# Ledger of designs, part 37: VHH binders against TBC1 domain family member whacked (wkd)

Target 1, 363 residues: TBC1 domain family member whacked (wkd), of Drosophila melanogaster (Fruit fly) (q9vgl8)
Amino acid sequence: MATAPRSLDTISLCSTVSSCPDRNGFYGGFQRTDKPKEPLSKAQIIAREKKWLYMIDNWSIYMSKNYKKIRDRCRKGIPKSVRPKAWFYLSGAYLLKKKNPNVYNELLEKPGNPTTIEEIKKDKHRQFPFHEMFLDEQKVGQIELFNVLKAYSIYNPKVGFCQAQAPIAAFLLMHLPAEDAFWVFVSVCDVYLQDYFIPGLEVIQNDAGILEGLLKKTCPPVYRHLQKHKVEPLLYMTDWFLCAMTRTLPWETLLRVWDCFLAEGIRVIFKVALVIIGASLSRHKVRKTCTGLCETLAVLRSPEEHIVEEEFIINNMMRLNLRVEDFQIEHTRQKARRAKQKAQQEAESSGSGNGHRRNMPTL
Below, E stands for the ipSAE of ESMFold2; O stands for the ipSAE of ESMFold2 at other seeds; V2 stands for 0.75 times the mean of E and O plus 0.25 times the DockQ between their complexes.

## First folded at step 19 (VHH)

Design d6 (from b9 with S35H E62D; framework vhh_7pa5_2; at its last look DockQ between E and O 0.92; V2 from the best seeds 0.00; counts 0 for: pae O 2.3 > 2)
Fold by ESMFold2, look of step 19:
Structure d6 (fold): chain B 363 residues (1-363), chain A 121 residues (1-121)
Amino acid sequence: as target 1 above (363 residues)
Amino acid sequence: QVQLVESGGGMVQPGGSLRLSCAASGFTFSSYYMHWVRRAPGKGPEWVSTISDSGDWTSYADSVEGRFTISRDNAKNTLYLQMNSLKPEDTALYYCAKSDYEGWMGDFDYWGQGTQVTVSS
């Protein structure tokens, strides 16, 4: 049954919900916009579409011989009409699907772990609740979301299901048919965000340290403020990284960031995070109003609108030319820090070896 | 109030070198990240390079990486851009720039008048 997001008798209680969707399918929420996008001309859009279609038709050659052109075209923004197909190729999902015929349907036929299925059912209704695809349990979007998440949990039982995966899968289903979305989802979870969703979530903790080290290097005054108020990176960056910004950015910015992310990998998420952190706190007058942890964290979790606008994010992340070497140095530094921390914990515990299961972060 | 004055531009042959300077006044130069931005004929502004307040961190556009070196002298309130292996594509008005932010990010709200660099045979 197709319905508005709310019953008629409750519409007057919330002015943030509209009776019709925006151009992206949203009835409400922070990702809805009523403002028209200032467009390229029709001729410019068609020209870009033709260039993209040609590049996709010659994908292997471009990836091997002219990757720089793929990257640069992603940075300009992928035309809306081509974006789903471009993401399918950028992620490598095209090859995954070709190599694994019928595997998605076979996974759907398997029963799955009952506890995992219950967890997925609980979480699927919370994804993009104001978007037309996901309004309620009877919508095809929620059914396909369940299927994709169930299939993945069987496909990679080492991970199973992590709540942070649900918004990523839902986001992909807004752009791609279910099986194609599944293979992009597999690539994102297993390659782009490699080991992020393994129980214990140790990899995100190391990446939190890398982010902190990069912030110290690129914007020391903001780093010092965060240190002063004990604002550790996991308090603000966990959702950004685990969900690949899908719950963080305005819609148009999110699409542009993903155009870059699928081309260039996790480094894009780091750069976007650094732009948000830096721009939010790099003015001394703002830091003066952030007198403690809660005030500072609130600024980071609710960035000023202009900071998360499409052009601000894209332009400023392009000016942050962090090279592979910068990430490798911090990666090595964080591995050494964790190894020392583990050795100190073993020494202090007298070698008891007690297991310590961590709860997944709230999303 | 903020004043940025670029100098050192000129005509050079391809493969040549040039060093640009920017004299800064009206703000605490040593507290701000500084930038070079260029505008080629008929084109919009293109970010070239950024240097941190201390000079310890630098960043370059792909098009100039390995050929250009940004530096600063905080005692003299002066920003520099050493340009080597110049190409015709480097022909532009070069601007020294500053943002409102105390970091590498932001809109370039303060610009000088620019210094012309022309690379031709």
Scores: ipSAE 0.585, ipTM 0.850, lowest interface PAE 1.7, mean pLDDT 86
Fold by ESMFold2 at other seeds, look of step 19:
Order: sequence, then structure tokens, then C-alpha cells
Structure d6 (fold): chain B 363 residues (1-363), chain A 121 residues (1-121)
Amino acid sequence: as target 1 above (363 residues)
Amino acid sequence: QVQLVESGGGMVQPGGSLRLSCAASGFTFSSYYMHWVRRAPGKGPEWVSTISDSGDWTSYADSVEGRFTISRDNAKNTLYLQMNSLKPEDTALYYCAKSDYEGWMGDFDYWGQGTQVTVSS
């Protein structure tokens, strides 16, 4: 007796999920890897861990007198055992938690805005759905994710909740206890990605223009190709920046990028974006096959695997000699452009709001 | 066939200067970003500097910034590295390199035999 095959969704789901998690906790998805990481010797790991622990024990001295050492050690990669504590210090969350005793728990006791709570509930199950911490709504990870996002929405009601924040909070919870993750999350949202999540999303629009200007400077052929095919930056960079690469990069690359990001700030995200854009489109053979907007976007949204590998991203990011001055010049240009656009829109809105439509004379 | 031939290495005292050259052939030199890479004894390759196809944009590793100057002459298909204020840490075999990527990024897919730079007292 013949039986019907299983549904297409069931077959597809089975083909993308393993029965065992990888070393990072993933059962499937693009961030799962079965490739072994070349292990450092036990002696090398211990030596790096000792240097980091000493640096953390003397943090204020290193930050004030030897920041270059902190930065260089972040660029080398933070040892796995130390990384959560290093991120806690790098972000300044240590100081935030010290200044705000019991605030996280007090926020958790508050009811929150009902509309915001429903938005968070709908989003929490979509974060890292193949990771063991977030597999379903009974897992501690989804409960803690809800708590962190709810607490933040009460802590900063001007922002409330932006869907792009959920993957950031979830990512931090994979590394840190909930309260520590909350304060790192506050620092990332309010300092590193300052004003990114304010309704209207004006800051990301300005940063899209900065990215375009930096691309024009560093890789003109790619810039010209994007201009030719009307590929506006917000079409490909919005998720990269708002989510701080958490939905974009393979796991090991993401960890290394965040080691740099927490040390050096948003310009790391800019540099990583420039590597992805440049490497995806810098070969003339590839641009020749990208005959329009759709083909070009597809390349940017699904970069070749080697382009997003750990050492490719880190090494090529460091080959960009983009100085603070380069970012300041572009920031000033885009701030002025945005202010002019805002003033024009306000003038047009005020003119439209007058609502006077007199008939023209017939003479 | 891509060919890169480095020259100009030698022995100098700390604080000295050297000028490296790289003769390029087998590709359209003026269309590609070019790189200097070095390999110190017992270490893997280390990126030193990059120059754009036109020469208008340059980038340097932190360890050489302010001391080394990359340049190119597209009419002569030649890449240069002026090295000033040399330190013992600069002792290495220096290669010019080319990537299949047309920007600053990529693997060093082609490089020459290298030219030895030795900085010792």
C-alpha cells in the first residue's frame, strides 16, 4: 500500500536541522559550522587568558594609559573563556551596573506598555531559532530575551522596542548573565548605536550616506556600479548596521567583529560593510554579470562564503586606513545634507498645512 | 602569466633607509591595487601597505605608518616602497603582491620571490 510523501515543509525542515548542536550551540542555520577551529595550544590559550585577566584587573589604568594594547588584543581575538567579561568591561557596562544597583530587577517588576509587550512576544521566537538557548518559548533563553527587551523598553521609552534590537539582545544573552547582558545591551543601543532606534530611523539614513561616501573613496569602481544600477545603500546595509551584524556574519566572524566593535565603536561596522561590498563587487567579472539592481542586490545580500570568513573579514578590515578624520568629514557632509532635507520637508509640510487653494483669476 | 620581481633589499643599521622596487608584468598593472607583504623569520606573512590603482589612496599597517611610503609608476609598471627610520623589527623578506580582487581586499594570490631586508646593529 502506497503512502503519500511528507509535506515539502517537513522535508525541508529535516534537511536543515541536525540532531546534535555544534560547538556553539546551533542545530542548523547559516551560523552552524561543523568545521573544526584550529585549536591554539594549551600554553598559548593560558598565556592569552592571563594577559586578559590582568588587563581586566587593571582596567582603568589600561583604558587611560594604554588603550592601544586593549585594542590590539581585541583585534587578535579575545579568548573564549574571557570574552564575556571582556565585553562587559569594553562596553562600559561594568560602570552602568555599578551606578544602577537593582534597577534591572525593578524594571522587570513593572508591567510595561501592553502594545510593546505584544511586539516583543511576537519577535522573541524568531531570534536564533536553531540555537539551543532559543529553540522554543519554554527555553530560558527566550524568557530572558523577553525580560531584557521589556526592561529596556521601560528604561528608554523614547525608543521603546525596535525589532532590530531583538537579535542584539539575544546574541548578548548567549554570552552573559541576564543582568550583565542588559547593561551591555543598554550601552550598545544608547552609545555605540546612538539614536539608531529612535522612530523615523534618521541616523541610519545619515550613516547610509557616510558608507556610500567612504565606498566612493576606497573602491570607486564598485561605487560607480552601484550608482549606475540605482542600488541605494539602505537596500543592503540597514540590517547590517541596525543589528550590528548579528544576523549577517558566520558565528566565529561575528565574535571577532564584536571584539573589535566594542573596543573601537561603529567604525568597525562601517569597515566590515566596506569589506563585504568591496569583495562582493570588486572583481570586474562579477560586475559584468550584475546587469541590474536585482542581480547586484542578490550578490550583496548573499556574499560568497569566503568573503565572510573570519580571517578574510578581520584582515581586510584592518587594511582600511580610514582615520577618524575621514569619518568626521563624511559625518559633517551627511549631517548638513540631512538638516537641509529636514528643513525643506518642514517648509513643504507647513505650506501644505495652510491648505489654501484659491481659484486662479480667469484674466 | 603574472610576474612580480622585487629588488632593492639589503642590510642597514637601525634608523637607516631603503627603497624597494617591484617590476610587474603579465597583467594590466594600472587596473589593480598593489600590496607589500613581509615575512619575518619564524612568522607568517604580514601585510605592510596597499596602494590604489591610480595611487590616490594608500593604507599602511600600524607598525610602519609614518615611516614607510608606498608609491607606483603606472607608465613603468613599477611599485615602490620607501622605508625610513628602519627598526630591527622590520627585518623580513619583502614581497610585492597582487590579488584577483580589484580593490584593497582579497588574498595575496600572486607574489614574487621577495627581497631581503635586514636591519641589525
Scores: ipSAE 0.504, ipTM 0.815, lowest interface PAE 2.1, mean pLDDT 86
ESMFold2 (binder alone), look of step 19: mean pLDDT 83; pTM 0.839
ESMFold2, look of step 20: ipSAE 0.483; ipTM 0.802
ESMFold2 (binder alone), look of step 20: mean pLDDT 83; pTM 0.852
ESMFold2 at other seeds, look of step 20: ipSAE 0.478; ipTM 0.805

## First folded at step 20 (VHH)

Design f1 (from b9 with D56G; framework vhh_7pa5_2; at its last look DockQ between E and O 0.94; V2 from the best seeds 0.00; counts 0 for: pae E 2.4 > 2)
Fold by ESMFold2, look of step 20:
Structure f1 (fold): chain B 363 residues (1-363), chain A 121 residues (1-121)
Amino acid sequence: as target 1 above (363 residues)
Amino acid sequence: QVQLVESGGGMVQPGGSLRLSCAASGFTFSSYYMSWVRRAPGKGPEWVSTISDSGGWTSYAESVEGRFTISRDNAKNTLYLQMNSLKPEDTALYYCAKSDYEGWMGDFDYWGQGTQVTVSS
């Protein structure tokens, strides 16, 4: 019996049976769930596992000759037992690791940039603080998180360290051994989210414009509402994209979205974002209550629980058949818009920046 | 109060064509995205296609893209599905559907009685 005051300290996380970690390792936080998952039958699970193991054993053939099968099986959800290995293959990390033997260990032996090291130390303890792997600095998870982030900062000094990378690396360490997690992390940061983390964050700004254009095309009433209240995309989508949804979605939804993301690329993040934005604001009744910027942002930043549930997200993103051509069209439109805005700004800066000029010729 | 009445189904050989219609009443049809959903015997609902309120944006399930065309006539409160190059796997009860969302997403809260399409050789 532990009635003494010392038995009630905040470090003692399992004082009752209900205080133990959930099936995913969470003691608390919004991603913890006490709801039981109703899995497929044992026979269905075994059948899916066999199909996945067979595909992995024949990976090059499936990637080159039958990618649709890989994609469709990802969309159904990867069985938990196979998911780490499937992610390792989907990301191409298995090739990266094979091509770069010992590189991770070599990077760990290097000291790293002292400023970057201090930034990593501040951020690592903030990642999933209620998950069993990351409870405190003595846990293997925080040690491995530091190592992965440090190794990456040396591996890609053009980026160094961006705080948004920490939740991605931590998420991968929950599924994979440290070196494997490192190579998946490299693939995600350098291929899937290419140039997202370069200082200045230019690419996320461009992608914010693309998201806005796709919203205008697919759900004009919501687009018009956001325009009316000056709700710019960077105000709500930045964390969603930079962290690859790892801080945004309930756990089971996050796993399903990543099953698709590693197969289909960043288009999945765009589609999930469009579902959240559209479902949150597509009802006229809701838009009427959003009389300004703050009210509209609150709805987007705190979406209703059913909107972010697993099947709602997966089913509704599948109804949004966006092809690479659709993204290229919006990319071209954003380039034209930026060029026009730049020319207008340069014309206004000449007149505005001259101050007390009398409009006389400069030459 | 929302009423959706599908028609135009029938039995067709593989490769054939059918045009489905859906008469809508009890709501402002021109303000809502509309969808076609199908259900094969013993299976759950499968989304087929969605069209925006103006008709300017459409989306199709990959299994029917290039073969099916969704359209609408807002003056007649009617939704259409032109189905070409029909396959045996297209055999299903086809429903006209809408959600409470004023967009392409949501649960299908309202549907009609459906119209049967049978494709066999």
Scores: ipSAE 0.620, ipTM 0.872, lowest interface PAE 1.8, mean pLDDT 86
Fold by ESMFold2 at other seeds, look of step 20:
Structure f1 (fold): chain B 363 residues (1-363), chain A 121 residues (1-121)
Amino acid sequence: as target 1 above (363 residues)
Amino acid sequence: QVQLVESGGGMVQPGGSLRLSCAASGFTFSSYYMSWVRRAPGKGPEWVSTISDSGGWTSYAESVEGRFTISRDNAKNTLYLQMNSLKPEDTALYYCAKSDYEGWMGDFDYWGQGTQVTVSS
């Protein structure tokens, strides 16, 4: 598995610190927001809260017979007061917890793999370092983060611990009690981001190719620019996908994207990525200033503030009517391409010395 | 100056068809994605459809998918919307729109005057 993908020095360069936390608990960093929002009226908020509580009370019926209503209400944004419970239900974690009532505590009592434990200890301090829950070793958030990551590494030993999982777990702990956060985390890692964290990271390499194919279809000038300057998708999208945008988006945008993500799955991450890539590079005047790989990559890794604002991201991802078929076509193409490429590499390294017309076993 | 002029609206019965046109000038039409946006009485703008600069990629709102077809003629600097199987809920003022982006994204910064579509028996 990869070492830690990010450092505190990157966060320090992009942030200021304050003596008081904002309304979301941040003392600094790019996710801190001091601007008040112009919210819906109190009557509108109460009406939405009541609709959500009713849906949660009738969850199995809505999931089986009226899922479009759940999806549409997620797209409007989940009221802040209901969001943690809504996420618990959207993810299916409520069923996981119900079926496994003692499993989290049982996992906490196990010693775990010593190497994995040390990796977790090294990485947990880097998660949301300006947030009140994670400021020092004695905060409950740091203790709970360690516990959730350790429990998961034992729960799914095929993965163990991947450093990209730490920001996801920390993000969930900001919203949910530890055991509930654990089960949402299990669902995200094992269902939503299925096989992303298996050593070798083959699935995200395939998804990088899918993203490139979708970009070629939806915004060819940007695709051609990236090709021209050899800007491969893994150079900019890996953190976005593996961390489910938790280290990429401003706080309010992140919450809205997760409202959609837990309802609609990984396709939301693809759509958000396409908005960021497209908006960052679709203006000709911007492409003119991006004369090579480094300049282009810098634009993608530090998108302009307005591009990642809540309404811009949500509205523009809704204009991407990418159907399941569109993803399936690209998935099939990328899986076939990788299988052929792998078989060719294995044939060249393990061949008998005869020509390259050997029958490839996986194609 | 960017100019967008819609035409082709009118009154039709449910199930009927209309073809909207938008004449564009004051910018390089063939370099921009173009969109149709509608505004029903008492409601805010609703995105309807977007077409790429070449016409090779299109996207539709769920409410109109399968019934509406967006197209363009870059030689004539004209955007079209073929609307079939019209329903009363399609009643709105229809605008063609452009953003400052050379892509499918962005806020709609430029609008025409709109053309009224009314679907009633």
Scores: ipSAE 0.607, ipTM 0.865, lowest interface PAE 1.8, mean pLDDT 86
ESMFold2 (binder alone), look of step 20: mean pLDDT 81; pTM 0.826
ESMFold2, look of step 21: ipSAE 0.517; ipTM 0.831
ESMFold2 (binder alone), look of step 21: mean pLDDT 81; pTM 0.829
ESMFold2 at other seeds, look of step 21: ipSAE 0.591; ipTM 0.860

Design f2 (from d6 with D56G; framework vhh_7pa5_2; at its last look DockQ between E and O 0.88; V2 from the best seeds 0.68)
Fold by ESMFold2 at other seeds, look of step 20:
Parts: structure tokens; C-alpha cells; sequence
Structure f2 (fold): chain B 363 residues (1-363), chain A 121 residues (1-121)
């Protein structure tokens, strides 16, 4: 049996703890489930495993000649037995590791920035506190989490360490050996979530605006409700995007979303967000009870269980045929909006007699 | 009670065209997104297309993009699917569908009997 959870790590978290872990390693928390899972027959699972192993053995051919098949198989869900290896290939981490022999171990030998090291030490204890890998500081999971986060902070000093990265790194360590997890983590932080973690968080602010524009296009009544009650997207979407849903979704849904995310990129996070927002508020009966900002935000931050279930999320995000062009249009609109906002701030500073204010960066 | 009645199916050669209709009653049609879903022989349901309440936003499955066009007439409470360049793979029972949500999302809670489309050489 696993060690009892650390008492300090459970402050302000779920109080329910089981003596036995579930099939995913959780002793408690909202991601634990005692529900049986019967998604496919044994024969179907074996057939999918064989197809995945064949694709992995021929990865360069599939990536160059038949990427659509890789994407479609990710959308169906990657079998549990092959998922870690599939993620390693999907993310491109296999190439990063091949190109950078010994780099992870070399980074571990470096001391790192002392301020960053202290920030990592403070944050790592909060990650998945009810999961068997992270129950206490002497567990290998806590040691490996520290090592991956430290190594990354040295690898990419432009970013260093952002608190939102810790749950991503911990999540990957549940599936992959530490060095492999490190290279997937590098790919996620530097390619999939490019520039998300740079101080100032300008990219997430831009993406909040893109999300709002896409909501206006796909579900106007919900958009109008949010506008009416001044519910700004950053109030509910920030954790969803910065942590890549790792703190937001039930476990099985999270795994399926990541199967898609590693194949299709950040558009998947946008689509999942739109499903959550739309399903939570698209019924007039629900909007009628949301008479203000607090009530509306509460619904978005605590969506009904069925809305975040595996098949609901996957099936409904597939109905959003949002093209790269749709995102580019909204990106252009947000870039123009920010340029206008910056120009207005400069005008206010020069006209107010407080001209000694430093201007905000726009990157 | 929600009622959806599909029509317009038939036998057609590959490359041919069909226009499906769905007559809706028992709810405020103009307030809901509407969907086409199909079920090929021996297969489970496959989402085909969705149209917003106003008709201003549409979405299509990859398999039908560029060949099928969804539309609606809110004055007549009727949903349409224009199907061009039909392939044998399009052979299925086609249903119009509605969820309880006033958006593109939700389970397909309401269906008609469907209309058969058969594409055979």
C-alpha cells in the first residue's frame, strides 16, 4: 500500500483519501476515480496497439506521407500501453534527445540560479499530492520533478521557471522516464506553448482575446452573456492554458486531450476551452441563474461532471472545424487591439503630468 | 414533443447529388443549432455537419468538407443537406439531430427515423 499523504500538502485541497490507489495511482483528489472503464473490447485494444507500434517503427514515413492517419488515431485515443512512447514521438522529443546526448545529465550537474531553485523547491510539493509518485519528499517522483524543472530553467534561461510548468512536468513524469520526460517537457514548453511562460505573460493575454473572438463566432449568446457581466477570459482560462489542462480535467479526459494536443498543438486547448464555456452557459435556463460576474465565473470554474467527461469533450471539440486561418484572423485582431491599447497608455502618460511612468512592454 | 422527419434519400451513382430535408416541429427551431449525423452499415453514428441557429456559422466533418452544404430555412422550420460528388463511402442512413443545448455542443438527444442514401455503381 502507498504512504499516507503529507498533511501540509492537503491544506485547501480535497479531504477524501483512500487507502488504495485507483488504476491511475491516485489515493484522492478530483482526478481519482473508482468507476470501471470499458471503452473497447480486448481485441480492439490489441489491434490498435499493433497499428501504433507499426507507425512508431515507421515514424518518418508516416510523418512525411500520412500525417492525417497519425492525427486520426490520436483522436480515437492512444492505448495505455503505447501512450508514453507515442507521446515521445508525437512531441518530437525522440529527435531532441538524439541530437542532445548527455545534455540532460550535464544540466543536472550545473548549480542553477539560486532564486529559481528556491522557487522550484517551494512549488514542487504541491503537484498531484494524492498521487503515489508525489506523496512525500523522499519519493523518487519529487526528486525527479525537481531535477526536470531545474534542468529546464538552465536549458532555457529566457523562461527560467514558471509555476504553471510544474504540473506539466509532474504529469509527464507519471508516464515517462525522467530524461525522456525532460525532452517532451522542453518540446511542450518551447514549441507547443511557445512564449507562454516568458515574464509579462503577454502571449496568454493575446490568446485570451483569441478565445473570446472564437466564442463570439461560434456561440454568440454565451459571448453576449460574458460581455454583459464583464467576465474577462483571463479570470477562468489562465490555468487551463498555462497548465495545458493538467489541473482542470478528469484523468481519462486529460489523457485523451493530450493525445490530440501533442498531434495538433494549441488549437486543441482552444477547442476544449470552447466546449467547456459553451456547454456550461449555452442553456438559457443556466444563464438566467447567472445574474452577475461571480455566479457566471463559478459555473465556468466548476463545470458539471458530464461536460468534462471523455467522450463529451472529444466529440464536441471535433465539431469545431476551426482552421488555422480562423486563429490567424483573431491573432491579427488582438495584435491591433494591443497596439491601440499601448498607444492610448502612452497618450495618457504624456497628458497626465505623470510622464515619469515606465511604459509597459508589448512583446 | 420534439419531432424531426428526414426525407430526400435514394439510390444514386458515384459522383451524383442528393438534397436531404428535415422537417422540424415541437420546439423553437430558430433557437437551436441543428446537425446532420449518419450511420453507415455496421458502424456507429458519425457527425456530418452543424449549422448555427441563424445559419451564419457552419462546420463539417473532414470526410464531407467541400462536397456537402448544410443550410436552413427558419420560416419553414426546415434543415437541408446538399450532397454533391457522392462516394460509395457516403452510403448511410442520414438523420437530422438536435441537442438540448443552444449551441454546437451536446449529445444528439433527438433524432428522426432517418433517410437512406445509397451510393452504388
Amino acid sequence: as target 1 above (363 residues)
Amino acid sequence: QVQLVESGGGMVQPGGSLRLSCAASGFTFSSYYMHWVRRAPGKGPEWVSTISDSGGWTSYADSVEGRFTISRDNAKNTLYLQMNSLKPEDTALYYCAKSDYEGWMGDFDYWGQGTQVTVSS
Scores: ipSAE 0.627, ipTM 0.872, lowest interface PAE 1.6, mean pLDDT 87
Fold by ESMFold2, look of step 20:
Structure f2 (fold): chain B 363 residues (1-363), chain A 121 residues (1-121)
Amino acid sequence: as target 1 above (363 residues)
Amino acid sequence: QVQLVESGGGMVQPGGSLRLSCAASGFTFSSYYMHWVRRAPGKGPEWVSTISDSGGWTSYADSVEGRFTISRDNAKNTLYLQMNSLKPEDTALYYCAKSDYEGWMGDFDYWGQGTQVTVSS
């Protein structure tokens, strides 16, 4: 037949390909951009770089005595030239590497679980397929991606490998040498996204409930629309949280979100999610076109370009001054709700298969 | 036809209090989240506070939390900002603002003319 087949990855990522990479290394896909970056003046860039390098040289002092300045500088955006080193320090990976000087190389020498190795091999080919580092199996990026994921699976066998980890590891390798990327990856998976990747994925289910509660509080009309059409959070937020937005956001927005994420933790992912959900559905005109579950879900999974632009996301997430206490309150509510549901399920099972000690006639 | 008119600014000493008002017209006030934004001399706009359409949810910038209270009276189409424990760094032109979104998000598409707050000994 005269038709040419297309892969699902090509359909998902937009298949236009250029002969030259953009400034970020992309030959195609939705994260490629040919738009010029409007730069700060040369003097402003140099000043910010100097401030960052000084802060890194005095990191323990700033972390202990002036964390607010670290946070505020992350929110402004980390200069491109210092961003890899800043991420290495923000994540605490510099301490992990210092305390474990040979561990990465030792892990690479181990054979690993054969089933896990096969899963990693299948998934690594799908990561950023239009990026110069990951074009084929012989590129250093795919080799390093395999090595980082294999090393992690041995390092934390309780988790092993989860498919959602592959885009995170690939993303870090675009910025950092392999061993440094490994330790940032360990920090992200084990601290920032603690227990997200344990089989069963219980923590993401609890965080979906927290997100829903925060939406109800901050944007009731959108919450009511989602309830009306039975759009559960797991249907749209799972990839956002498990992959830390790496497959969701345009490149420049993703970098800015990660500047904040490594400083402030998972709360940033919640805030970005709330901006996407709210902005996508908080106009009545849009809700009118979303007459059911499928239409509503489509809007959330393919947000309008302006909603995911750098300035829109950063500025609007800052209006959500959600404290750790706000998340703790909602976590407590979700824990109570889950305990109630579990007790009801156990009572129904117990009532159908086991009675209480009561007198029953024998006839 | 959206109109936002701020009032209640003035000069106060550090530690003083001031209450700003914003009279709204030309739209259904009770359907929109409302915001306060300020502009200090030589600085760009700074978001100060947001309140939901019903008044049930509020959010504040770190620099003012605990000192400022946003409120609204939907029957009077009026937004308020109670400002306590004022500091010299609170000196700015204060604007009432809204966006076209029904939530907290969006660009501030509609602004008042502003009311000046000056905190000086």
Scores: ipSAE 0.604, ipTM 0.860, lowest interface PAE 1.7, mean pLDDT 87
ESMFold2 (binder alone), look of step 20: mean pLDDT 84; pTM 0.851

